# VHH binders against Probable 3',5'-cyclic phosphodiesterase pde-3 (pde-3): the designs that were tried, part 3

Target 1, 352 residues: Probable 3',5'-cyclic phosphodiesterase pde-3 (pde-3), of Caenorhabditis elegans (q8i0p7r281to632)
Amino acid sequence: RYDTRELDTDPDLAETAVWSFPIFQMSRKHPQTILSRLTYNIFQQAELFRIFKVSPIKFFNFFHALEKGYWEIPYHNRIHAADVLHGCYYLSAHPVRSTFLTPKTPDSVLTPPHPHHQHSSIMSQLSTLELMALFTAAAMHDYDHPGRTNAFLVQVEDKKAILYNDRSVLENHHAAESWKLLNKPENHFIENLDPAEMKRFRYLVLEYILATDLKQHFEIIMTFTERLTEIDVQVETDRLLIGKLLIKMADINSPTKPYGLHRQWTDRICEEFYEQGDDERRRGLPITPYMDRGDAQVAKLQDSFIAHVVSPLATAMNECGLLPILPGLDTSELIINMEHNHRKWKEQIELE

## First folded at step 4 (VHH; framework vhh_rezetamig_d1)

Design t10 (from a1 with S104Y)
Fold by ESMFold2-Fast, scan of step 4:
Structure t10 (fold): chain B 352 residues (1-352), chain A 123 residues (1-123)
Amino acid sequence: as target 1 above (352 residues)
Amino acid sequence: QLQLQESGPGLVKPSETLSLTCTVSGGSIRSSDYYWGWIRQPPGKGLEWIGHIYYSGSTYYNPSLENRVTISVDTSKNQFSLKLSSVTAADTAVYYCAREYIDYTGWPEFDYRGQGTLVTVSS
């Protein structure tokens, strides 16, 4: 349990406005409560407690229980959940150059007098229910993660793989188990939603969590790219698509952070992968690429991940003006950091 | 509760390898939140960071010492070690092992440190 006044005045939480938010420093200071503390701050900033009549007691019951349900594993833990939540908040709250329009489009229905006047945040164009669903989904998205990949769970015929017929196994598990947790009376912070709001909230949360499945990565990017010239923020399915891009970008944000943060995430995911490789070796299975502790290829893993997964999404979002650009910069700091980190990994490959 | 303890020879001859071990108690070295590092303080000078290791085996070294330094970890014994080759009188210092973390720029900081061990490089 928390003192709400202490959270309202916490200077550490004021840094959520910065992309380089010191998540690991915050987690060392608050190792058991980083996710619930950050979620509370974001809900307060978005006025979600007032708008949806959220009980603070039920809110903290839920997010504390959710946080405890994340395992003490190297990468897919409560800190990752808090980081993804921060990413969703940052990307939705900061002004973007020309949301849903190219920066040079003169013929919009609300043609601005100057390109500068086209700056608005995604948060201003999503409903408050959509925002609550996005932030809640970010907090839930890896709940009860076992530190193994979908492919591993399918290969060993894990109970979850059988239950979900090998399809989005972990993502379905995260969504189902976190929703069961929310439905406990003591945790049910959404109890004051009307029936239509409740149904839509559940739909949105499920869609956002399932969108984190990397098997859907390129399909979502392609769907967005094909609709780019026709995107209308008045259309619910277009707002859903934008929300999916936000949680996907937040989920894989590490290469877009300053090197020190990116390095810490890299060390964490590599150790979690090595623990899977150790498990595969004990089972007499072939070791998955990049998961052999005895043959570490960290720089090659990161080079491949940035080139084939992160860059396609970040570039698509940047080209349509969906990434924030800080005053004085010609492009997003996410792109600047990603290019810097990618270059460092390529240099490391050459030295090995 | 968490305690780090340095051990190793207090005297090393010039051109030889300095070898130290740090034993961690009251906490696990298998922690995703921290790095395990070495820092030193030469007589009359400030602290100098040597390097650190993540429990996976990933190592990061001070560029000025990189070609002489090897840090290794043994998670089963809850220990990590330092080897510094080709020592000279300039390597005479109090050596500390530390539990470290890095900031957003990548610079190391520490929250726990051993008591320190004096290593003299002399014939």
Scores: ipSAE 0.532, ipTM 0.827, lowest interface PAE 2.6, mean pLDDT 90

Design t12 (from a1 with S104R)
Fold by ESMFold2-Fast, scan of step 4:
Parts: C-alpha cells; structure tokens; sequence
Structure t12 (fold): chain B 352 residues (1-352), chain A 123 residues (1-123)
C-alpha cells in the first residue's frame, strides 16, 4: 500500500505529457515502484478509478505485485513496462491530425468542409474500457520476462515453449501469468466491471499483449495500410487495430526518443543480448547474431532495427497522421529523433 | 556505503601511457542504471570529463581525448580502468573515478566519486 497523497502531489509525474519523459531519473528515485506510480497517475488522468469504481487498495496490490514479478535484468524489467505504458498514454492523449478520427454523423447531408479541421486525440475515440485495457496490457506485456528471446526458448525446449507449442511463447506467458495475478481476490481491481465489460476487457488485454510479438509486426502494419482509406473509428475492429499500433509503437519507441534515452535503452538491450550469447556459448549452441560479447556490433544492430522494424511502423503511422506534431514543428518529434539517431549509427558504422 | 578508490602510479614520463584503476566497494558495477567514468582536474582549472563505460563494455569518450583514451571494465573484480596514451605535461591533474548517469541529451553527471589521485607527467 502506497500513500496516495504522495502520488497526487508528485511533480515528477506531471512530465508524463512530454515524449522525452525522464524514465531513468524516475527509476533512480523510485526503483521499486516506478511502474505502479506511473500506472496510478495515468489511471487518475483518464478518470478510470471513478468510471470503473476501482478500489485503490486492490489496484496497488495488483500493480505492486506485477512490477515485483518483473526480473532485475538489463532491459525487460519494470522500467521498460513503465516506459511502454507512458508511450501508450502519450500517443493516445496528444492531438493528432488524422482525418479518420472525426466521427461520422449519420444522415447529415448539408455540412460543407470547415476552413480548419479540429485535431482530436486517439483517447477521445477509444472507449474508457478500451483505454483501461490498453494501459493495463502495457503494464503486463513483458511480465516475468526471463531475458531470453522466443527463438532461444524454442531452441532449448523451455517449459514455456512446450506449453505454447513454440508460438508467441513469451507473449502468451506474459498474458497468462499477469492475468492469473490479476485474478487473485486481493488484486482484482476490475471486480466492479459488469460481465460484458469483463469479457471485453480480457479480450482487449490479450489482443494488445499478443500484438507485441514481432513476428506479427509486418502483418499488423499491412492490415492497417490496406484498410487506411476505409478506417472507421465507430468499428470495434478498427479501434482494436489502432490500439495495437499504439502498444507496438510504444514497445519499440527507443529510437524515436532523444539520443540520451535511446542510448540508455541500447546499452541495456545489448547487455541482455550478450547474457543470452554467453548462455548459448555455455550450452554449445551457435551464438545468435548481435549477441556475441566478444564481437560487439551495436551500430549495425541499431541500423538494422531502425531500418527494418521501427521506421516501417513509425512512417506508416506518421503518413496517416497518427503521430502527434507539436506546435512549431513540421513533423512528429518521433520522426525527427528517429532520423537523427539513425544517422548517428550509420556514421559509426562508416568509421569502423 | 558505496566507495570508489583510485590506484596507480603518481608519476608518468612524457610519451608514456598513464594507467589508473578504480576499485568499487559497497555496490556492484553490474548495474544497468549507471556508467563508470573518469574525470580530471588540472592545477588551476575546472573539471574535465574523460569518458565512461557501461558494464557491458560499451565505451563513450570525450571527443577531445578519444584518440588517446581507453576505458575497460572487469566485473569479476568490481573494477574499471583508464589508459591515457602519449601523455604530456598538460595531462598533469588530479584524476577521479566516478559513478555516472546521463541526461536525456546524453550529457554525463555523477553522484559518487573517489578521493582523487594526483598524476604528474615529468621526466
């Protein structure tokens, strides 16, 4: 149990409105409670406690237990979970320029275009239940991560790989174990949802967590791009697709951050990869590309990751107006930061 | 609690390599939250950042010194070291090891440092 008065007056949590939120500074200040503190602030900002009659006691029981279940590993820890949650909040709360976010008025026949289109946020188009599911899924999405890849778990025939038949092994594990944790009576902060809301919430949480599997990355982008001219925010499946884009963008956000934040995430993931490579070497297995501590290729890893994973998603979202553009900027700061960071890594490769 | 202590020769001849080791006690170098760095203060001048290392082995150097600097880490001994090659009288300074972090832009800051060790470059 936390003292909520401390959280209600914490000036550091006010910076959640900024993309460059100082996540590592907050983690140094609150190393054991960063995830639960951020989740509480976001739930308050979205009025989820009032709307769904959420018990603060059960809320803190759950999110404290959840963040304690994240391992003390370099990258896939509670700080990453908090960062992804922040990304989902930022991307949903800020106004965007996408024209398909304006609700259609049935039977309106005589409304000429206005000289100025009103910008709206994704948050204004998703239901409060969909928002609660998105934020909860972001907090859950890497729960109990072992610091190894899906491919490694399959190769060594880990118990999880056997249980999930080598398919979305970690993502299924994160969803299942975090949901078991939520179902404990002392943790069940969703207890006041009606049966239909409960069923919908579980469906949404599961779909959002599973969408973080990078094997689904291009299929989700392609589905979105194919539907782009026909997207209707009144259609539940189109709102689900938008939510999947948000959690995916938040999960791989690092290259879209200022260099200092991106560099810290890079140092963390590289060490976690090296720990896997060390484990592969001990087992007599081939070392996965980029995971050999004795052959560090950090710049090539980041160049490949940005070019083949981050840029396709960020560019698709930017081209349809789903990324926030701050006053005075011609494009999203996510794109500006991504292009800057990508150039730095390319320059480092050329110097080698 | 956390303590950092510099060790190494206090006298180095011009053109040779300056070599220092920092021993960390009361905490682990295997921390994803921090970098381990070197700072120096020449007589009558301000502090100058030399560089730092992440426990993975990733290094970041002051561009004005990067062609002469090598920082390495030994996590098994809870130590990290500095080598500065081709020294001149201008490298005479008090050298400090430090626990560092970086801001959003990548600028280094520190919360703990050693007592410092004077290194004189003289024939």
Amino acid sequence: as target 1 above (352 residues)
Amino acid sequence: QLQLQESGPGLVKPSETLSLTCTVSGGSIRSSDYYWGWIRQPPGKGLEWIGHIYYSGSTYYNPSLENRVTISVDTSKNQFSLKLSSVTAADTAVYYCAREYIDRTGWPEFDYRGQGTLVTVSS
Scores: ipSAE 0.677, ipTM 0.882, lowest interface PAE 1.7, mean pLDDT 91

Design t13 (from a1 with T105Y)
Fold by ESMFold2-Fast, scan of step 4:
Structure t13 (fold): chain B 352 residues (1-352), chain A 123 residues (1-123)
Amino acid sequence: as target 1 above (352 residues)
Amino acid sequence: QLQLQESGPGLVKPSETLSLTCTVSGGSIRSSDYYWGWIRQPPGKGLEWIGHIYYSGSTYYNPSLENRVTISVDTSKNQFSLKLSSVTAADTAVYYCAREYIDSYGWPEFDYRGQGTLVTVSS
């Protein structure tokens, strides 16, 4: 269906190496295939097609079906899935300064490399199976999202809330439905994994998708912070924890992007929230805070989100050296952008 | 095919409010991918961006004009409008409505615009 030569020569796809990747420009050029095109590029960059004997036909069957199953809603659509996938790739592929990414050795006479010359990427410390699971989970993580919150689904007793007993309702739904889609024979691009790889791949995909539930946000950050001095990249559970930080940071990346990208994501999520508020009003329910179209509080919403959700994660990752720092910068561009965007929202509140 | 058409008075007196409406056909204003905006070109000068609106009602204005500009959207009529208050002879220009997007850094760009309407500020 796709001419892979076209994908290999696309200048927009070549820009996946930059944090400010122009996702919306790319989406306007390829509105039906943004997710599958980006996933192909990332799998190729990570050599996953060769390593796992991935059929290109089954790969494109799956990811095309996957992105078509995302709804045409303002925020939780295929563009968001592609953006989170890009974030996972960027954060895993770029060199970082964290000392615990270097495998521990029993050789106590080994002098540590000079920091100026020795950098390692998270990608080099995770197994290729873990990377394939992370990228696949990022693409799947919001599959079939209805443009409503978990709290709303619980309140209206949606069939999904009943099925999942009000716990991580959307995240369980995304994981289950995307996995059913993957299991169709024509989509089963992982068919050449051995039974142990298959079991671990499914476990990793599920754990990564469930980690995007914001109710788990502070528990995951706290678990990571408490383990900082004991993290060992040879230990599977520590690699899993790092992968969870990557997909979580990628999922809430918007405030860490240049203002134009952050503004577009802000406009999209606010409209999706207003659509929920409109639905709540039609049902005779109280309107959820920040979801009343007639009482827009965009700056307050973003100030709260950055201060209480994004900054705790980004700061924890930055302080342990897990965020890339580009040549010529003294800190991560994610932190620079986040602080700039947060200041703009705080200034807007002061003027209201 | 998407089409945008400006309408409104072609003559406005100094100190009054300039009011224009843009009617969109061949596509919906309720699109998450785009902003809906106004651009003008005074005689013998370059294009000047005025502002745009997202269909949610969120507005963004040129800082040089923001104290005088109001842009509104009516999704039920598939229209958006411009009001520019306290006009002077310097506001004489061809006014265009446009479908716009922003780049990664926030600069406005457009892919479709109306034919333009001349608004003269004169007594």
Scores: ipSAE 0.594, ipTM 0.853, lowest interface PAE 2.0, mean pLDDT 90

Design t14 (from a1 with T105F)
Fold by ESMFold2-Fast, scan of step 4:
Structure t14 (fold): chain B 352 residues (1-352), chain A 123 residues (1-123)
Amino acid sequence: as target 1 above (352 residues)
Amino acid sequence: QLQLQESGPGLVKPSETLSLTCTVSGGSIRSSDYYWGWIRQPPGKGLEWIGHIYYSGSTYYNPSLENRVTISVDTSKNQFSLKLSSVTAADTAVYYCAREYIDSFGWPEFDYRGQGTLVTVSS
């Protein structure tokens, strides 16, 4: 809880306009409030406070409580949540060249930081309720993450795995626990939504969070690819699909960032994986591939992750014109960064 | 309050290994926000970055020194160490340990530095 006028004058929040947003620098300056500060800025830029009559007090009660519920673990912490939120905002706010998008407001209330000859943004095609749901879901999506994988929780019969019958265990937990937190009267910043908006908002938040389950990854990409020639942004299910692509791309964005950001995310996830491997060893379980601290295979892990997870999604989005292309570039900076980072990891493998 | 302190021999013979340890107090090396690194300043020259380590053991070294440098971390002692092999008179410098972060493009920057320790390479 802090004075909103302080946030309105914060120069660090002005940098949300760039893909290479210095998330770790912002986190070092604001270690306890990075998520709530960034969410406030994004809600202001999208005029969500005005449109939905959001109480600033209840907003900060919720998002401050939410980020406190993220653990102090190497990767799945409040900084990751803030990063995914930023990714959703950047990818929705910047103009893209997709032929199925028609600009409703060429001069959106959100002025793009990099003016392009491109003529439409995803934000202009989603309702303000869909945008609020997307940003809220991004902030919630890893709430109370324990620094262990779904497979580990299933293997040890964790109480969450029992509760959710081994299916999307963490994603269901994140959605359920963050929603319980939102439902507290002091946190209920969505209280002025009408009953229909409230039901739609809950549905959208749940769908977006559940879409971050990597078991759904290829199904979502294939559904999108099959629909590509028929996508109609006036159809709610097509807008939902686009929103799922945004949060998925934002969730796995690290390889599409400049090397310094990508390396920091890599070091964090590898340490979190090693902590799981240490736990598996203590339990007498086989150590999951890439989680043995004594057999570090960082370059092979990243090569595999980029080739099999990140590239399929980023390439599909790029080929249909859903990724921003900055002035002076022939393709998206996300693709340029991803190809550069992938080459660096392949070179590291070859030198061994 | 965070402090870093270098320790190790001030004299090293040519061709031997220079070994320094940095002790961190007032904060934990097990911090996901920072790297722990070594910088040196030869007499009459500018600062030269040697390398840094993440508390997981992941290292990044200056390419000009990478074949001679090993940085290690001991989280139980809240310490990290530098070994520089096959030293020559050119390795004579004030050596500093530092808490570092990297910018978006991978350049190291630091917010805390030790007092520095002079290491002379001499027979």
Scores: ipSAE 0.471, ipTM 0.814, lowest interface PAE 3.0, mean pLDDT 90

Design t16 (from a1 with T105L)
Fold by ESMFold2-Fast, scan of step 4:
Structure t16 (fold): chain B 352 residues (1-352), chain A 123 residues (1-123)
Amino acid sequence: as target 1 above (352 residues)
Amino acid sequence: QLQLQESGPGLVKPSETLSLTCTVSGGSIRSSDYYWGWIRQPPGKGLEWIGHIYYSGSTYYNPSLENRVTISVDTSKNQFSLKLSSVTAADTAVYYCAREYIDSLGWPEFDYRGQGTLVTVSS
């Protein structure tokens, strides 16, 4: 068990305010408790323990059990869960320049725009229940991940693929199993939510976890882009959409980090992919592109991933002012890092 | 406890390939948290990083040595190896194997290092 006074004074946790948070350094110092430590700090900073009367004992019971249920695999482990949680916290807590975060009144179209664009955080526009759901979903989102893709599980007719009819197989599994874990009496840190809050919390957690399915990626971006001029933060479904963008951006954040962090995530996901390719070879199946250990194409994988997955989301969020811009910078550090990392991979392809 | 030990010939002729092996004991090379690397110290000079490998086989080399260096890993033997081709007298140095991690900017740092092995390039 943690001493909460020790957690409240931990200098590593103070660095949650920076995008380049040293997640791997923290993980080396606290390899068994990184997720629960980080979740505690974020819940304290958002005052969630006080607001929702969260039992610290049940909180630590749940998050310790949760991170223990993450496998010791190269990428989809408790460190990734902690990293996604940090990303959600960072992106929600820092001021952003988006004009649609200001509540829209019936007369807003008839009044001149405010002479000064006020900086506001996404956190200030989401309810505390929505924030607790977002952070909890981030911690849960890859629970019990087997180090294989949805496509692989469908192809081998895994029990999970049968159960979920080949649809969002892993995401449904993560949501269902982490929720079963939360429902154990010793883990039920949300026990003091009223019935309406409980129903809403479960709905939000499910929607956020399911949004991490990359098959939903372009649909969510397109929905957001099409609704951009009509987004109203007073509307629950628009706040849900913003929360989905946050967890999606946090889930694929690696290329938006400084090169050293991005490279570590790259090495981890490539090894996990190679382990799938090895499994496919043993089964006599075609090896999925980029998963052949004997034909490594790391730079091409990253070029494709950044160009086709990360950049469409990060650019859409940046263009509408949803990414934080630090003092002294002309644009978001996420965009600066992403462009730097993308150029580095393209240069590596040209040299090969 | 984790221990790294270098092995290989102490004398290499000019134009030949320098070949060293590092044996790791007390811990697994199959760790997602670390890289396994080589550093050297020429007589009277500072440390020079050569390169490192992730247990997946992904390699990263010092650009000044990149075209001459090959690092490989054998996770079944808990070993990793260095090959440096076309050696000259300038490659004379004490060679160390190390367990490394990278900082947020991508610079290598290490927490464990072997005792070092002197390799002399001479006819």
Scores: ipSAE 0.575, ipTM 0.850, lowest interface PAE 2.3, mean pLDDT 90

Design t19 (from a1 with I102F)
Fold by ESMFold2-Fast, scan of step 4:
Structure t19 (fold): chain B 352 residues (1-352), chain A 123 residues (1-123)
Amino acid sequence: as target 1 above (352 residues)
Amino acid sequence: QLQLQESGPGLVKPSETLSLTCTVSGGSIRSSDYYWGWIRQPPGKGLEWIGHIYYSGSTYYNPSLENRVTISVDTSKNQFSLKLSSVTAADTAVYYCAREYFDSTGWPEFDYRGQGTLVTVSS
């Protein structure tokens, strides 16, 4: 049951402005509605209900049905979807120092220089349709996740692996099934988009969800860095690349959070991995590295993940000025937290 | 109506191992949202966090006690246990089991705890 007055006045949702948003505390207060509640708040803050004439009834029908379709598994559940959505919102809403987000303006004596006027948010440079697609894609991106990896699904010849020819198996599944859910008349909150907006929205949602496939990780980073000197935020494909970086950073955000939040996400993903390793053992398959419950290598897993996956993306985004820097800090809190957490894991490896 | 109940010997001799079990009822230990932990209160002193366990078996201990503490979980019995080795008179305390979570500061907090069990270390 949804009361929009209660949602509009919820003081807990004010914490969305902070990177260390207490996602787990919020999920304990609202275990069945955390994703739909957070999506509502973000759509309200971005004025998407007004701009796209979104029916609140159809909106809540869709996002409630969507979060119910997430499994009650340790990591890839509705809380993760809500966390990724929050990350996309935080990274898009806060001012960043990137030079390509500050378009050339004429000299004016009526608008004197101010340090804060030298910064722009990604949200101010993306269209409202692109923002709605990004937030919707974040909520959808792991829909119906079975708690197993793409590699496992391919190895066991799961029906999804056969359907998608072993390519981006889960990401295609998440996009297809969540879109089928959205297309139900009672869920179709985008019904007031014109045909061109509808086509563009679907394209953007699909591109954003598929970008979360870690197999595409370095290709997307390389594509961005190769184009960095020619990036133009007036060009739709360049805005798409920026949106892909946002959802990718939000998807793997855990090491960039304070240790307590990072630790909780670590415990969740390790348990989900151990459940896969248990399944592999029952099937007589070799246990995937880091998934053996009897040979836990948590610190080595995190060291590898940060060094080879998170740091390349976070560093690329930081170097081009796409990560927010809070007043009083010399660099992004994401970088500070990531370096702190990485050092803790390296120290733990040395003691083992 | 989640309830936690401590059990185990109330008297332990110096140098021996203190062993306690917590039985959870009204809810499952197999929850990704929580940790299952031990806290103690020595007579006339404040609460001291000992450690906790995630249902996967991942353990985290107070660094001051780490070399003496082992926490284990049995999800089939809905129980978790504490072993504290090489005890001294300083380990005399009321021991509580608790359902724990991390707050926004990254420190363990609890929402449910047992009634506590007194363990006296004496010859």
Scores: ipSAE 0.013, ipTM 0.528, lowest interface PAE 7.5, mean pLDDT 88

Design t2 (from a1 with D103L)
Fold by ESMFold2-Fast, scan of step 4:
Structure t2 (fold): chain B 352 residues (1-352), chain A 123 residues (1-123)
Amino acid sequence: as target 1 above (352 residues)
Amino acid sequence: QLQLQESGPGLVKPSETLSLTCTVSGGSIRSSDYYWGWIRQPPGKGLEWIGHIYYSGSTYYNPSLENRVTISVDTSKNQFSLKLSSVTAADTAVYYCAREYILSTGWPEFDYRGQGTLVTVSS
């Protein structure tokens, strides 16, 4: 049982307002509770406990059980879950310049003759139920991750690959197992949702988790860019699409962080990849590119990942004004950091 | 309790390679939360960070020393090692191995270090 007054006054959680949140320092101070502590703080800031009459006991039962179910592996652990949750919160809570987030008013409504500067947050355009679903999905999204890729699980005919017919194997597993955990009576913090809210919450959580499958990456970006001129935040499917962009950007956020944080995430994912390569070698399978610890290509991996995965999403979001821009900056710090980190990796390739 | 112990020659000739090994006991080098690094203190000067290694083999070096430094790790022996090539009298220092973590600023800090070993560069 947690003392919520202690959590409400925790100075370590004060930095959730900055993109460069010191997640690893927080994890070293609170190694067993980083995810539950951060989730509590975000739910409190979004007033979700009050709005949905969330039981603190059932909330902590669930999120403590959830973070304990993350494995002690280099990358896909509770720290990653907490980091993605923080990213979703930061990107939704900060004002952005996107014109389609400005409320549409009918010509018969009394409005100022010339609307003054309105910087809206994505949080102000999503329902509180959609926000709770997004934050909950972020915390759940890699639950029970085994430190192996979808492709590996398919290749070895893992039980999960058989169950999910080789399609979004891990993402289906994360959603299913975390939802089973939530459904335990002692964990059921959403118990006070009405039946319609409950059905909508489950749908949203599932859609957000499944959107983290990188096989869907370019399809989601393309759907977004093709719909950009037609996006209306009053339409549920368009709000869902925006939420998918948020969790996707949060999931692959590492290159958009200051180099010190990005490097730590890089070291973690590379070691997890090397552990898969070791497993492939023991099984007599071909080693997946970039997963051979005897042929480390870290800078090339990051160059490729930034150029072909992170940049397409970050650039699309930036061009439509969905990334926060801090006072005094001409563009998002996410873009500044990403370009800086990309240059450092390119320089390292030239030296190697 | 975690303990780190430096070992290697205390005397190195100018132009040769300085070689030190750190043996870790009471904890595993195979930890995702930490880096394993080398720090030195020349006589009458402050601490200078040399570099560190992640247990995967990924290395990060002080740019001022980068062209001369190699750090390696042997997880089977729970050891990591420093090689500093082309040494001069300026490389005379007490050398420490350390368990390090990275601040959000990118700057390394340490929570454990060895007792230190004096390495003199002299003919």
Scores: ipSAE 0.237, ipTM 0.698, lowest interface PAE 5.5, mean pLDDT 89

Design t20 (from a1 with I102V)
Fold by ESMFold2-Fast, scan of step 4:
Structure t20 (fold): chain B 352 residues (1-352), chain A 123 residues (1-123)
Amino acid sequence: as target 1 above (352 residues)
Amino acid sequence: QLQLQESGPGLVKPSETLSLTCTVSGGSIRSSDYYWGWIRQPPGKGLEWIGHIYYSGSTYYNPSLENRVTISVDTSKNQFSLKLSSVTAADTAVYYCAREYVDSTGWPEFDYRGQGTLVTVSS
């Protein structure tokens, strides 16, 4: 239990407004409470405590229990959850240049184009319930992650793979177990939502968490790209789609960060992959590509991940004006960082 | 509490390989939050970062020393080691092992270090 005044004045939390937020420095200072501290700060910034009459006691009960349920594994731990939450907050709170972030009017009156002197944030177009669902989903999205891939769990016929019929195994597990945790009376910080809000909140949280399954990656990008000329922020399904892009971008954000942050995430995921490869070797299974500790291919892994996963999403979001562009920059710092990091990995491949 | 202790020969001949081991006690080297590194201080000069290793085996070296330096980790012994090849009198320094982290730019920093060991390069 915290003194909330201490959290409101915490200088470490003041940097949530920058993409290069020092997540690992904050984690070293607050190793047991990084997720709950950051979630509190973000809920305060978005005024969610006031709007939804959230009990601070039940809020901290839930997020402490949630944070504790993340394993002490190299990558899919509470620090990753906090990082994804920060990414969702940053991407929703900062002004973006997308022209479709204004509600479409039914009247056909065409006003002359005005100079681009103002920008809108995604946060201003999503409802406060949608924002609370997005931030809560980000905190929940990898709850109880075992440090193994969906493919591994399917291959070994893990109990979770049997339960979920090999479909979005981890993502279903994260959503189900974190929701069970939230439903405990002492954790139920959403208790003051009305029945319609409660039903909508659950739907949104589930959809956001399931959207983090990389098997959905290209389908979501293509759905968005096809709708780009018809996107209407007054339409709930279009706002849901935008929220899915935010949590997906936040989940795979590492290559879009400054090199030092990206490198730390890279070292963490590679070690977690090597632990899976070690497990596969002990079981007499073929070692998954990039997971063999005795054949480290870090630069090739990152080159492939950036080219085939991160860049398609980041580029699609950038081209439609959904990524923040800081004053004095010609494009998003996410794109600048991604291109810089990608170039470094390609150069490393050439030297090997 | 965390303690780091350097060990290895205090005298190395020119052109040979300098070899040092760091033994970590009071904490595990299998920590995702930290790197394990080497720093040196030649007589009358400032600290020079040599390199560090993540417990996965991933290594990062000072570019000026990259072609001569190898850092390795043995998680079962809770140890990590430095090898610096083709030494000259310029490699005479107090060598420290350290628990390190990096900032957003990738710059190394440390929170704990050993007491240091003097290595003299002399015939």
Scores: ipSAE 0.693, ipTM 0.887, lowest interface PAE 1.6, mean pLDDT 91

